# Ledger of designs, part 19: VHH binders against Bifunctional chorismate mutase/prephenate dehydratase (pheA)

Target 1, 371 residues: Bifunctional chorismate mutase/prephenate dehydratase (pheA), of Buchnera aphidicola subsp. Baizongia pistaciae (q89ae5)
Amino acid sequence: MTLKNALLAFRNAINILDKNLINLLAKRKQLSLNIAHTKVKNNYPVRDIEREQMLLKNLTILGEKHFLNKKYIESLFSIILEDSVLTQKKWIKKYNLNKYKLEKISFLGSFGSYSHLAAQKYAKKHSKILTDKIYKNFSDVITSVEQQQSTYAILPIENQSSGLIIEVYKLLQKTPLFIIGNIYIHANHCLLAKKYTPILKIQKIYSHIQPFKQCSKFISLFPNWKLSNTTSTSEAIQHVAKENDNTIAALGNESYGELNKLEVIAKNISNKRNNITQFIILAQKKTYITNKKTHLKTIILISKKNENCEKIIRNILHKNKITLLKLKYYVTSKVLLEKIFFIEIENIYCIKHILKQFTIEIKCIKILGCF
Key: E = the ipSAE of ESMFold2; O = the ipSAE of OpenDDE; V2 = 0.75 times the mean of E and O plus 0.25 times the DockQ between their complexes.

## First folded at step 7 (VHH; framework vhh_7d4b_2)

Design U2 (from T3 with Y57W; at its last look DockQ between E and O 0.35; V2 from the best seeds 0.00; counts 0 for: pae O 2.6 > 2)
Fold by OpenDDE, look of step 7:
Structure U2 (fold): chain B 371 residues (1-371), chain A 121 residues (1-121)
Amino acid sequence: as target 1 above (371 residues)
Amino acid sequence: QVQLVESGGGVVQPGRSLRLSCAASGFTFSDYSMGWYRQAPGKQRELVASISSSGDWTNYADSVKGRFTISRDNSKNTMYLQMNSLKPEDTAVYYCARGYSWGDEYYMDVWGQGTQVTVSS
């Protein structure tokens, strides 16, 4: 290899590393924003000098282990930390300026649940700081918004493994609320344990039964592990966090692990990466189908007792040159042969006229939302 | 009033079978997923089995898989747990629960009082 070729190879390698550094910094910045959200929500100060000092100390030690100059590492991460602080401050300032009344979002679940994660994701997407309200059933979740106790409700409607959540669809038939958005959450299971827990020292893992099944390939690599079922992944994580035992771990999401001061021992340990739950956001505000092509889709719910209802629906849509994006249905009563259709169509300004064409014994027809 | 009432518990010898029943009242039974949980002395409550609202989907803890069968009769507002080949480790209070399930998450909002199952020689 000519010296020139060697140099080029090294330069290319450095370029790749530099790109990776940028990507890592970008990810870190995103996390800093998440932290800002969390801090604001919990009334924590943006700057924690003690934490920063500790972090710098640890990083310098780590740097030394890699034969990096202490001052260099300190300087570098000081810049990074300052940027993080500035980013947080800027975000918080912007948030405060928008006089946003502390809006509440209601959901079924617990802290760290997929519903919670969905709520967070929604808040982030819309640059909102939302206060979480947790309820025990879907009805209460919806009622909270109807009664103006919360601004938003987040509800799951479909999961790739378990299918449609029929309870929510039934509620959607009755509620005056509108769907104003959707969020998709991927189940990303991690192995979580106390800090500095070697994976080989783990003897017992806690989880809900589903994650055990979903991570069976990974778990099979460790045949000596004892499995313990919990009622939820959140409970599993909490259990591990409370126990003074470095030989136990939990399956769950990384975010909740972090909140409970657990470390990710292994990531992406699911057999499949397609465990997705679709959530919808409900609100009182009717998103008016404006003549402006601003909305992507209209969601319609139709309840009919006729077996040929699907064909009729499709024909009507076709006749009117409406693009069908999604059609799902479930049988609500086998005895009564009642079907509820969940239909997503391309946004059309004349949807009301089209709906009038449904002359068949329709128990219910409702526009759920346009967004 | 929403209520769940368990029955069918008792004392049995290892290898024997029991059938638990959960009678539901005060709500549309067919609209809800249901589940069985158990709590042994000194242990945390754990999921034993769950069943979807229609009964088309079931889930089991590994410890009971192949031995226990969860089922429901929506016309009778009743859920069942057939427990075969019982082991001493199955000794616990068994609870019926109403809830919601999607993916790997289960949320229970109504619980029965529980029924004692004791497996001993």
Scores: ipSAE 0.040, ipTM 0.583, lowest interface PAE 2.6, mean pLDDT 83
Fold by ESMFold2, look of step 7:
Structure U2 (fold): chain B 371 residues (1-371), chain A 121 residues (1-121)
Amino acid sequence: as target 1 above (371 residues)
Amino acid sequence: QVQLVESGGGVVQPGRSLRLSCAASGFTFSDYSMGWYRQAPGKQRELVASISSSGDWTNYADSVKGRFTISRDNSKNTMYLQMNSLKPEDTAVYYCARGYSWGDEYYMDVWGQGTQVTVSS
């Protein structure tokens, strides 16, 4: 009937009003998310009791003006405020997880390799937490950063015993990425064993034959040790870590031993003290030049078919009173006397003038980085 | 499509010489370090010698130093191993490998099928 139709109409009106209430609560929740962003940015606490109490007081007064019970408004908005705090806490937790999980560093190597050590050293130096991404070749390492799948790449460019790593320099000629820093890793050997292994209990040492030679003075202090060759120091460390035996140890690098839960029994046991690998860090361009204290050097590639190219480079630097920090090259053709030069110079504020002068006199120049 | 093919193996008497060749195809040979590895029956594969992409740096296992010489010809996409003063202990399957190497680090990702070298009386 007519009474039944009137009741239905009021119920439909209430349903529409309830949908509007839900929409307003959703909008309020979105603002809570925006507030969480601001609080993270400024390091403010999520909960502010004084503000919450003032808000409840104001809402109670407003509710009474509209003939709404004081206890009802207090209960309702207490629930809404607690939801707001919970929403903000969940968002901040999710933001922190995404921030740490998304930044990646790419390299060629393995868990515990010197490239891995260099990545860890870079992360610690810059107070960063980075996720490792390991590739089988240098080209894929560089491509991962070019395609923004990783933030950083780390690559070796020179080893003190073997010289320039030309494969990397060839890739530097092609990539638009910038060198934003370097890391030096001293390749030295450690004696590694399970925790609480006394050195006097050790009977057998595992490693590649080269570390045995390089640590021969230290090993001679323990003439009863039996030496067992492995194909790599990494394999030796894994073998010792896997076995339930407190009479065996490995020669290898400290970081890989620690990752395999081994203890360093002795450090710096190599006969020679100096075998350094230089690593560079590549990234998309985000570095700016401000002053000598912030950026100390610029790295430049010069490609030229001219036997006088080194003299020209030195003349330009001398006339501009610029310090040459490093000059390296490799030969692309011995028959044609073709070389590619990599130079490091003191970073100066008027770099554009220097680039113009290089471009006029040499014509084949590329800036590789500034740091 | 990337291939390494070894040749030059065989049976020889102790004290004699052999020269192994590794023909490379399907990639830019001059962009990679190369190496020779060997594996005797029941033993793990071991490095014999390695050579940088330009040929300017070489490294040898101590057991072959002074007897073996690694070389490469980038114009022919070929790597070589000259094996002099062969000993019965040199008996193994010899493998050509492509990758990167510097210092004491070796990262090889492509391998040949191997060639047998037997040194016996």
Scores: ipSAE 0.523, ipTM 0.836, lowest interface PAE 1.8, mean pLDDT 82
ESMFold2 (binder alone), look of step 7: mean pLDDT 87; pTM 0.880

Design U3 (from T3 with K65E; at its last look DockQ between E and O 0.20; V2 from the best seeds 0.00; counts 0 for: pae E 2.5 > 2, placed apart)
Fold by ESMFold2, look of step 7:
Structure U3 (fold): chain B 371 residues (1-371), chain A 121 residues (1-121)
Amino acid sequence: as target 1 above (371 residues)
Amino acid sequence: QVQLVESGGGVVQPGRSLRLSCAASGFTFSDYSMGWYRQAPGKQRELVASISSSGDYTNYADSVEGRFTISRDNSKNTMYLQMNSLKPEDTAVYYCARGYSWGDEYYMDVWGQGTQVTVSS
């Protein structure tokens, strides 16, 4: 009707177009999230410069066919592409954090304990990223996996200086969990330095105060060494690994030294020797799905009220040509001559037959794992 | 209620002996490792001796090895520390503890109130 009414009509038309533009941008953003899902699955990088350049080229050509300025289209879609990249990066970061938080490994210990080192070694060996969950007793560690609060438990079963950890074996008799692997931790202090460091060139030793006390006899052989305290043995090892200095060494654990590419200059130098602790990994049976074509080990727990049980076990294994990898036991009653046996054997196709023979001649048998 | 009660402390002349006892209640005694710890005035609490749940493994601090003997009687829910050839340096409050131990790792979660041992002329 008037010039004012024509302007209102044009402004209303623009508002409708802007609504449509927003809807299209929202749809485009959703597709960018779907692309992020695909990129995570296939390990593709978020930013693909070659594709972005081709997209801008194609959009510029299309825009020119519709009488749109080249620089305008480049600026507009550069903003849209940067938002897409940022959206994908945020989603992938959140996805990775949630993925790693869901899988947990439980143990009794503290930060830096041998159980903690064993958990780290297990994670590395199996290319897993696991969240540590620390408990104050073995029963809670096992219960955490039984109740699916954690995926894995790691527990010590034997230390070379102190023998079987009977408390854990008692719990293994009760739990429905399966042993799915083991880890060995060498619990000895070592002198660690850069590759090809002569011991006679060493002038300064880094470690926590406790290893210095525990290795005092060895250290006394080198009275000119200067001792420098660190807050942890891991800090000492990292310090020596980072320095380009062939006159320094660290006192700490062999396994952590290996992780930091240090050479063992002296081994077994503790006043009281701590050697190997064997840890086992427990999981739910349904969680342990193996596609391995061969299993080398089967672990069997046997309870027996008979003093001749060891001979019976050895005879059954010998008659069936089964290799006995490990046989351990602990005494539950010296007066009743009662023992509980822990046996590791090679995995064979005839395990059902062997179990039948054990059941006939021995009471109370349980399979703890096959790995 | 979980409880550890020490007894057997006292004042003794150098070179003499004492036997400490720790009576346990409120838990299955044979399921745990046990330890004796001591704390001298102004010093940190330190391990003196530890014993496995079965009694088959023991460990001692260097300063007491050969002089002290840790033992346990699982039928009586009691742990003992026989302290021979006592020295003035052994003067401390001695604590009973329960938990888990192997090698040089110790995870003690229940402690007794302590019993005083004084070695003086």
Scores: ipSAE 0.452, ipTM 0.796, lowest interface PAE 2.5, mean pLDDT 81
Fold by OpenDDE, look of step 7:
Structure U3 (fold): chain B 371 residues (1-371), chain A 121 residues (1-121)
Amino acid sequence: as target 1 above (371 residues)
Amino acid sequence: QVQLVESGGGVVQPGRSLRLSCAASGFTFSDYSMGWYRQAPGKQRELVASISSSGDYTNYADSVEGRFTISRDNSKNTMYLQMNSLKPEDTAVYYCARGYSWGDEYYMDVWGQGTQVTVSS
């Protein structure tokens, strides 16, 4: 290999590394924005000097382990941290200027739950700062929006492992609220422990029963681990956080772990990557069925007491040249042969006329939303 | 009034079986996920088994998997826990609960009074 070729190879390698560095910095910046959002929501200061100092200290130590000059690492990360602070400040300022009435989002769950994450994801997606309102049942969640206590309600409707939440569908039949969006959340479980906990030192892990099952392959790699059931992943994480024990860990989501000052020891430890929960967002605003051929979907709920209801629905849609995107149904009463259909169709301007064709044996027909 | 009433508990020898029942009233039973919890002396309450509203999905604690079977009859507004091959470690107060479940989240809002299960030689 000629010297020139060798140099070229090294230069190319450096270029690749530089690109990776930029990507990492970009990711870090995104996280800083997430942090800003969290801080604003919880009234935390943007700058945490103690944290920054500790971080720099740790990074310098890490740098030394890699034979990097301490001052160099300190200088570099000081710049990065300052940028993070500025980014946060700018973002916060922008949000404050937008006199956005603190809007509230209601959901059933706990702080740090996947429902909470869904709410956060929605807020982020729409560049909103939302205050979380937690309720104990779905009815109260919906009522909170109906009574204008909250602007949004987030409700789970389906999970890949547990199926449909029938109660929510029943509530949707009665509520004047509209579906204005949906959020999909992957249950990406992590192993979380106190800082500097080696995975091999773990002796006991805490989790809800479901995540244990969902992470069984990973757990099987550590046969000596004791498993302890909790009522939720949030509780498991809180337990680990409160205990002065470096030999215990919890299964849960990374975000809540971070909030509780736990470190991610292992990521993506679920057996299946497709444990997805679908959430819907309800609001009072009527989504106008725009006559514009927008990639909008219309969601319709139909309740019928006929065995042939599905066929009827499909025929009507076909007759009217409506594209069916999704049709789900569940039996609410075997005795009464009542079925509720959840139908997603392409947005059509004449949906009202089509709905009038559903005349026979319909208990309820409702446009749930268009988005 | 929403109510859950457990029955079927008792004292049994190891290796024997018990069947717990939970009778629900005051709500549409078929709309809710249900679950069995247990609390042993000096221990925290723990989930034993859960069942979806339709009965299509069930979950079990590792300690009871293969031995216990949760089921429900929506026409009777009743949930069951068949407990086979009982062990002393299964000794606890067993509680019936109404709730919601999606993925890894379980939220219970109604509880029964509990029924004592004692497994002893």
Scores: ipSAE 0.303, ipTM 0.707, lowest interface PAE 1.7, mean pLDDT 85
ESMFold2 (binder alone), look of step 7: mean pLDDT 87; pTM 0.878

Design U4 (from T3 with M108F; at its last look DockQ between E and O 0.20; V2 from the best seeds 0.00; counts 0 for: pae E 2.3 > 2, placed apart)
Fold by OpenDDE, look of step 7:
Structure U4 (fold): chain B 371 residues (1-371), chain A 121 residues (1-121)
Amino acid sequence: as target 1 above (371 residues)
Amino acid sequence: QVQLVESGGGVVQPGRSLRLSCAASGFTFSDYSMGWYRQAPGKQRELVASISSSGDYTNYADSVKGRFTISRDNSKNTMYLQMNSLKPEDTAVYYCARGYSWGDEYYFDVWGQGTQVTVSS
């Protein structure tokens, strides 16, 4: 290999590393924003000098272990930390300037649940600072918005592994609220343990029964592990966090693990990567079907006691040249042969006219939302 | 009033079977997922089995898999737990719970009073 070729190879390698560094910094910045959001919600100060100092100290030590100059590492991460602080401040300022009435978002779940994650994702997407309100049932979640206690409600409507959430569809028939958006959440299970826990020292893992099944291939690699069921992944994580035991771990999401000061030992340990839950966002505000092509789809719910209802629906849509995006149905009563249809169609200007064409014995027809 | 009432518990010898029942009232039973939990003395409450609203999906703890069967009769507003090949380790108070389930998340909002199951020689 000519010297020139060797140099080129090394330079290319450095370029790759530099790219990786940039990517890592970008990820870190994103996390800083998440932190900002969390701090605002919890009224924590942006700057924690003690934490920063500790972090720098630890990083310096780590740098030394890799034969990096202490001052260099200190200088570098000082810049990174300052950028993080500035990023947080800028973000918080922007949010505060927007006299945003502390809006509340209601959901069924717990802190760190997928519903919670969905709420966070929604808030982030819309640059909102939302306060989480947790309820014990879907009815209360919806009622909270109806009573103007919360601005938004997050409800799951479908999961790829467990199917449709029938209870939510029933509630949607009755509520005056509108669907104003949707959020898709992927279940990404991680193995979480206390900091510096070697995977080989783990003896027992905690989780809900479902994640155990969903991560069975990974778990099978460790036949000596004892499995302990909890009521939720959140509970499992909390349990591990509370215990002074470095031989136990939990299955759950990374974010909640981090919140509980657990370390990710293994990532993406699910058998299937496509465990997706669809959430909808409900609000009081009627999204007016404006003539402006701003909305992507209209969601309609139809309840009918006729076996041919699907065919009728499809025919009506076809006759009116309406593009059907999604049609799902479930039987609510086998005895009554009642079916509820969840229909997504392209946004059409004359949806009201189309709905009038449904002359069949319909128990309920409702526009759930346009967004 | 929403209520869950467990029955069928008792004292049995190892290897024997019990069938627990949970009678639901005050709500549309067929709309909800249901589950069985148990709590042994000095231990945390743990999920034993769960069943979807339609009964199409069931989940079991590994410790009871192959021995216990959860089922429901929506026409009777009743959930069942058939417990076969009982072991001393199965000794616990068993609780019926109403809940919601999607993916890997399970939430329960109504609980029964529990029924004692004791497996002893």
Scores: ipSAE 0.198, ipTM 0.666, lowest interface PAE 2.0, mean pLDDT 84
Fold by ESMFold2, look of step 7:
Structure U4 (fold): chain B 371 residues (1-371), chain A 121 residues (1-121)
Amino acid sequence: as target 1 above (371 residues)
Amino acid sequence: QVQLVESGGGVVQPGRSLRLSCAASGFTFSDYSMGWYRQAPGKQRELVASISSSGDYTNYADSVKGRFTISRDNSKNTMYLQMNSLKPEDTAVYYCARGYSWGDEYYFDVWGQGTQVTVSS
């Protein structure tokens, strides 16, 4: 073999090895980002000098077993470790800035309403710090996000006792906002007091005005009770939990009572029972980013003027073996036999083909969200 | 101009019936829930009944349940309250309201000027 041919072969082999080295360094950098996340959660410092010294010592021993100079390995991995520390510091700085960005969530209601509780539940579920913005109508709630005055809107779409909240569905037809999640709230008001509090000993009830209205039938059974308004059901529950008084109780949600170690004295005391409300979260499309690539649901709204639309929808889904998660509708005109359908389907590999089929056969469709 | 106009009030003997109407204008009537409220002299305004935008869901105050019936005709932009078996305690000014309601939650933002209902011998 000629010297020139041997050099070319060695150079090609080195190029392959260099590519592999770059890939390994990139993979190591990805793991450093995962470590940064763990360090933030456990309040560890980014830089651990003792760990770095031990790692360098172990790597020089390993390197010498493979005929690599001690100082060479120390220099190389010192550079790698310094890059890792810088990468973690940059990530943590960006994470902290995003975490404390002033974001707002808009809803219709009042302090203590179920929409307010839904907003709090969403914030906690997603580890977000959100400022509440309360509006008097659904249109203003949606407009606040469209105009970027708020990041999120939360709106009810269905109540177990009253059905679809058609007013919201009509607005969903018009808005460019996307549904990015949902929250379920049980309207399950309870009478809450300290353990071993007899109901007949109770003289004063604390709560916000809305639970008093929603439980008025139950409250009327005890005409001697004095009602004391608080600024929130949470305040009422905390007050009763702190007082050493077996003559007071709070009216509010069972979950808040449990958090404050109160006992449920009476359950399901709202004027209507089994009252679950489904809320959706709306945001601008550019605000919503999901890393999931499977098991997403797609929410579609369909406007149609004939009775065959449900059969067409079911037929398309059945032929493509797509899971129908939810199908609901409301009548827009009884005379014209007009209906609007709300469907949820599982988002799978062939979803683009199915959306095309819907577009061909059902011309008035709108994608409301995918999450 | 958003407007709600009540009619059908009057003086009636106990045990008799009245039918109130609320004519709506200046907005898309079928986009809103509607409600009837009443205010007796010296008392706070209270919800009497509510009806969803479609008419499929109704809700009533306990004091009128079984006696009053709320309804709507979206083609005529009109809401109704049929009041049967009237009692002297039903004496009040009755107000029409527009807004949103579901379950036991009520959020009304536009009100009529009211119509007087008086139940006496």
Scores: ipSAE 0.472, ipTM 0.810, lowest interface PAE 2.3, mean pLDDT 81
ESMFold2 (binder alone), look of step 7: mean pLDDT 86; pTM 0.867

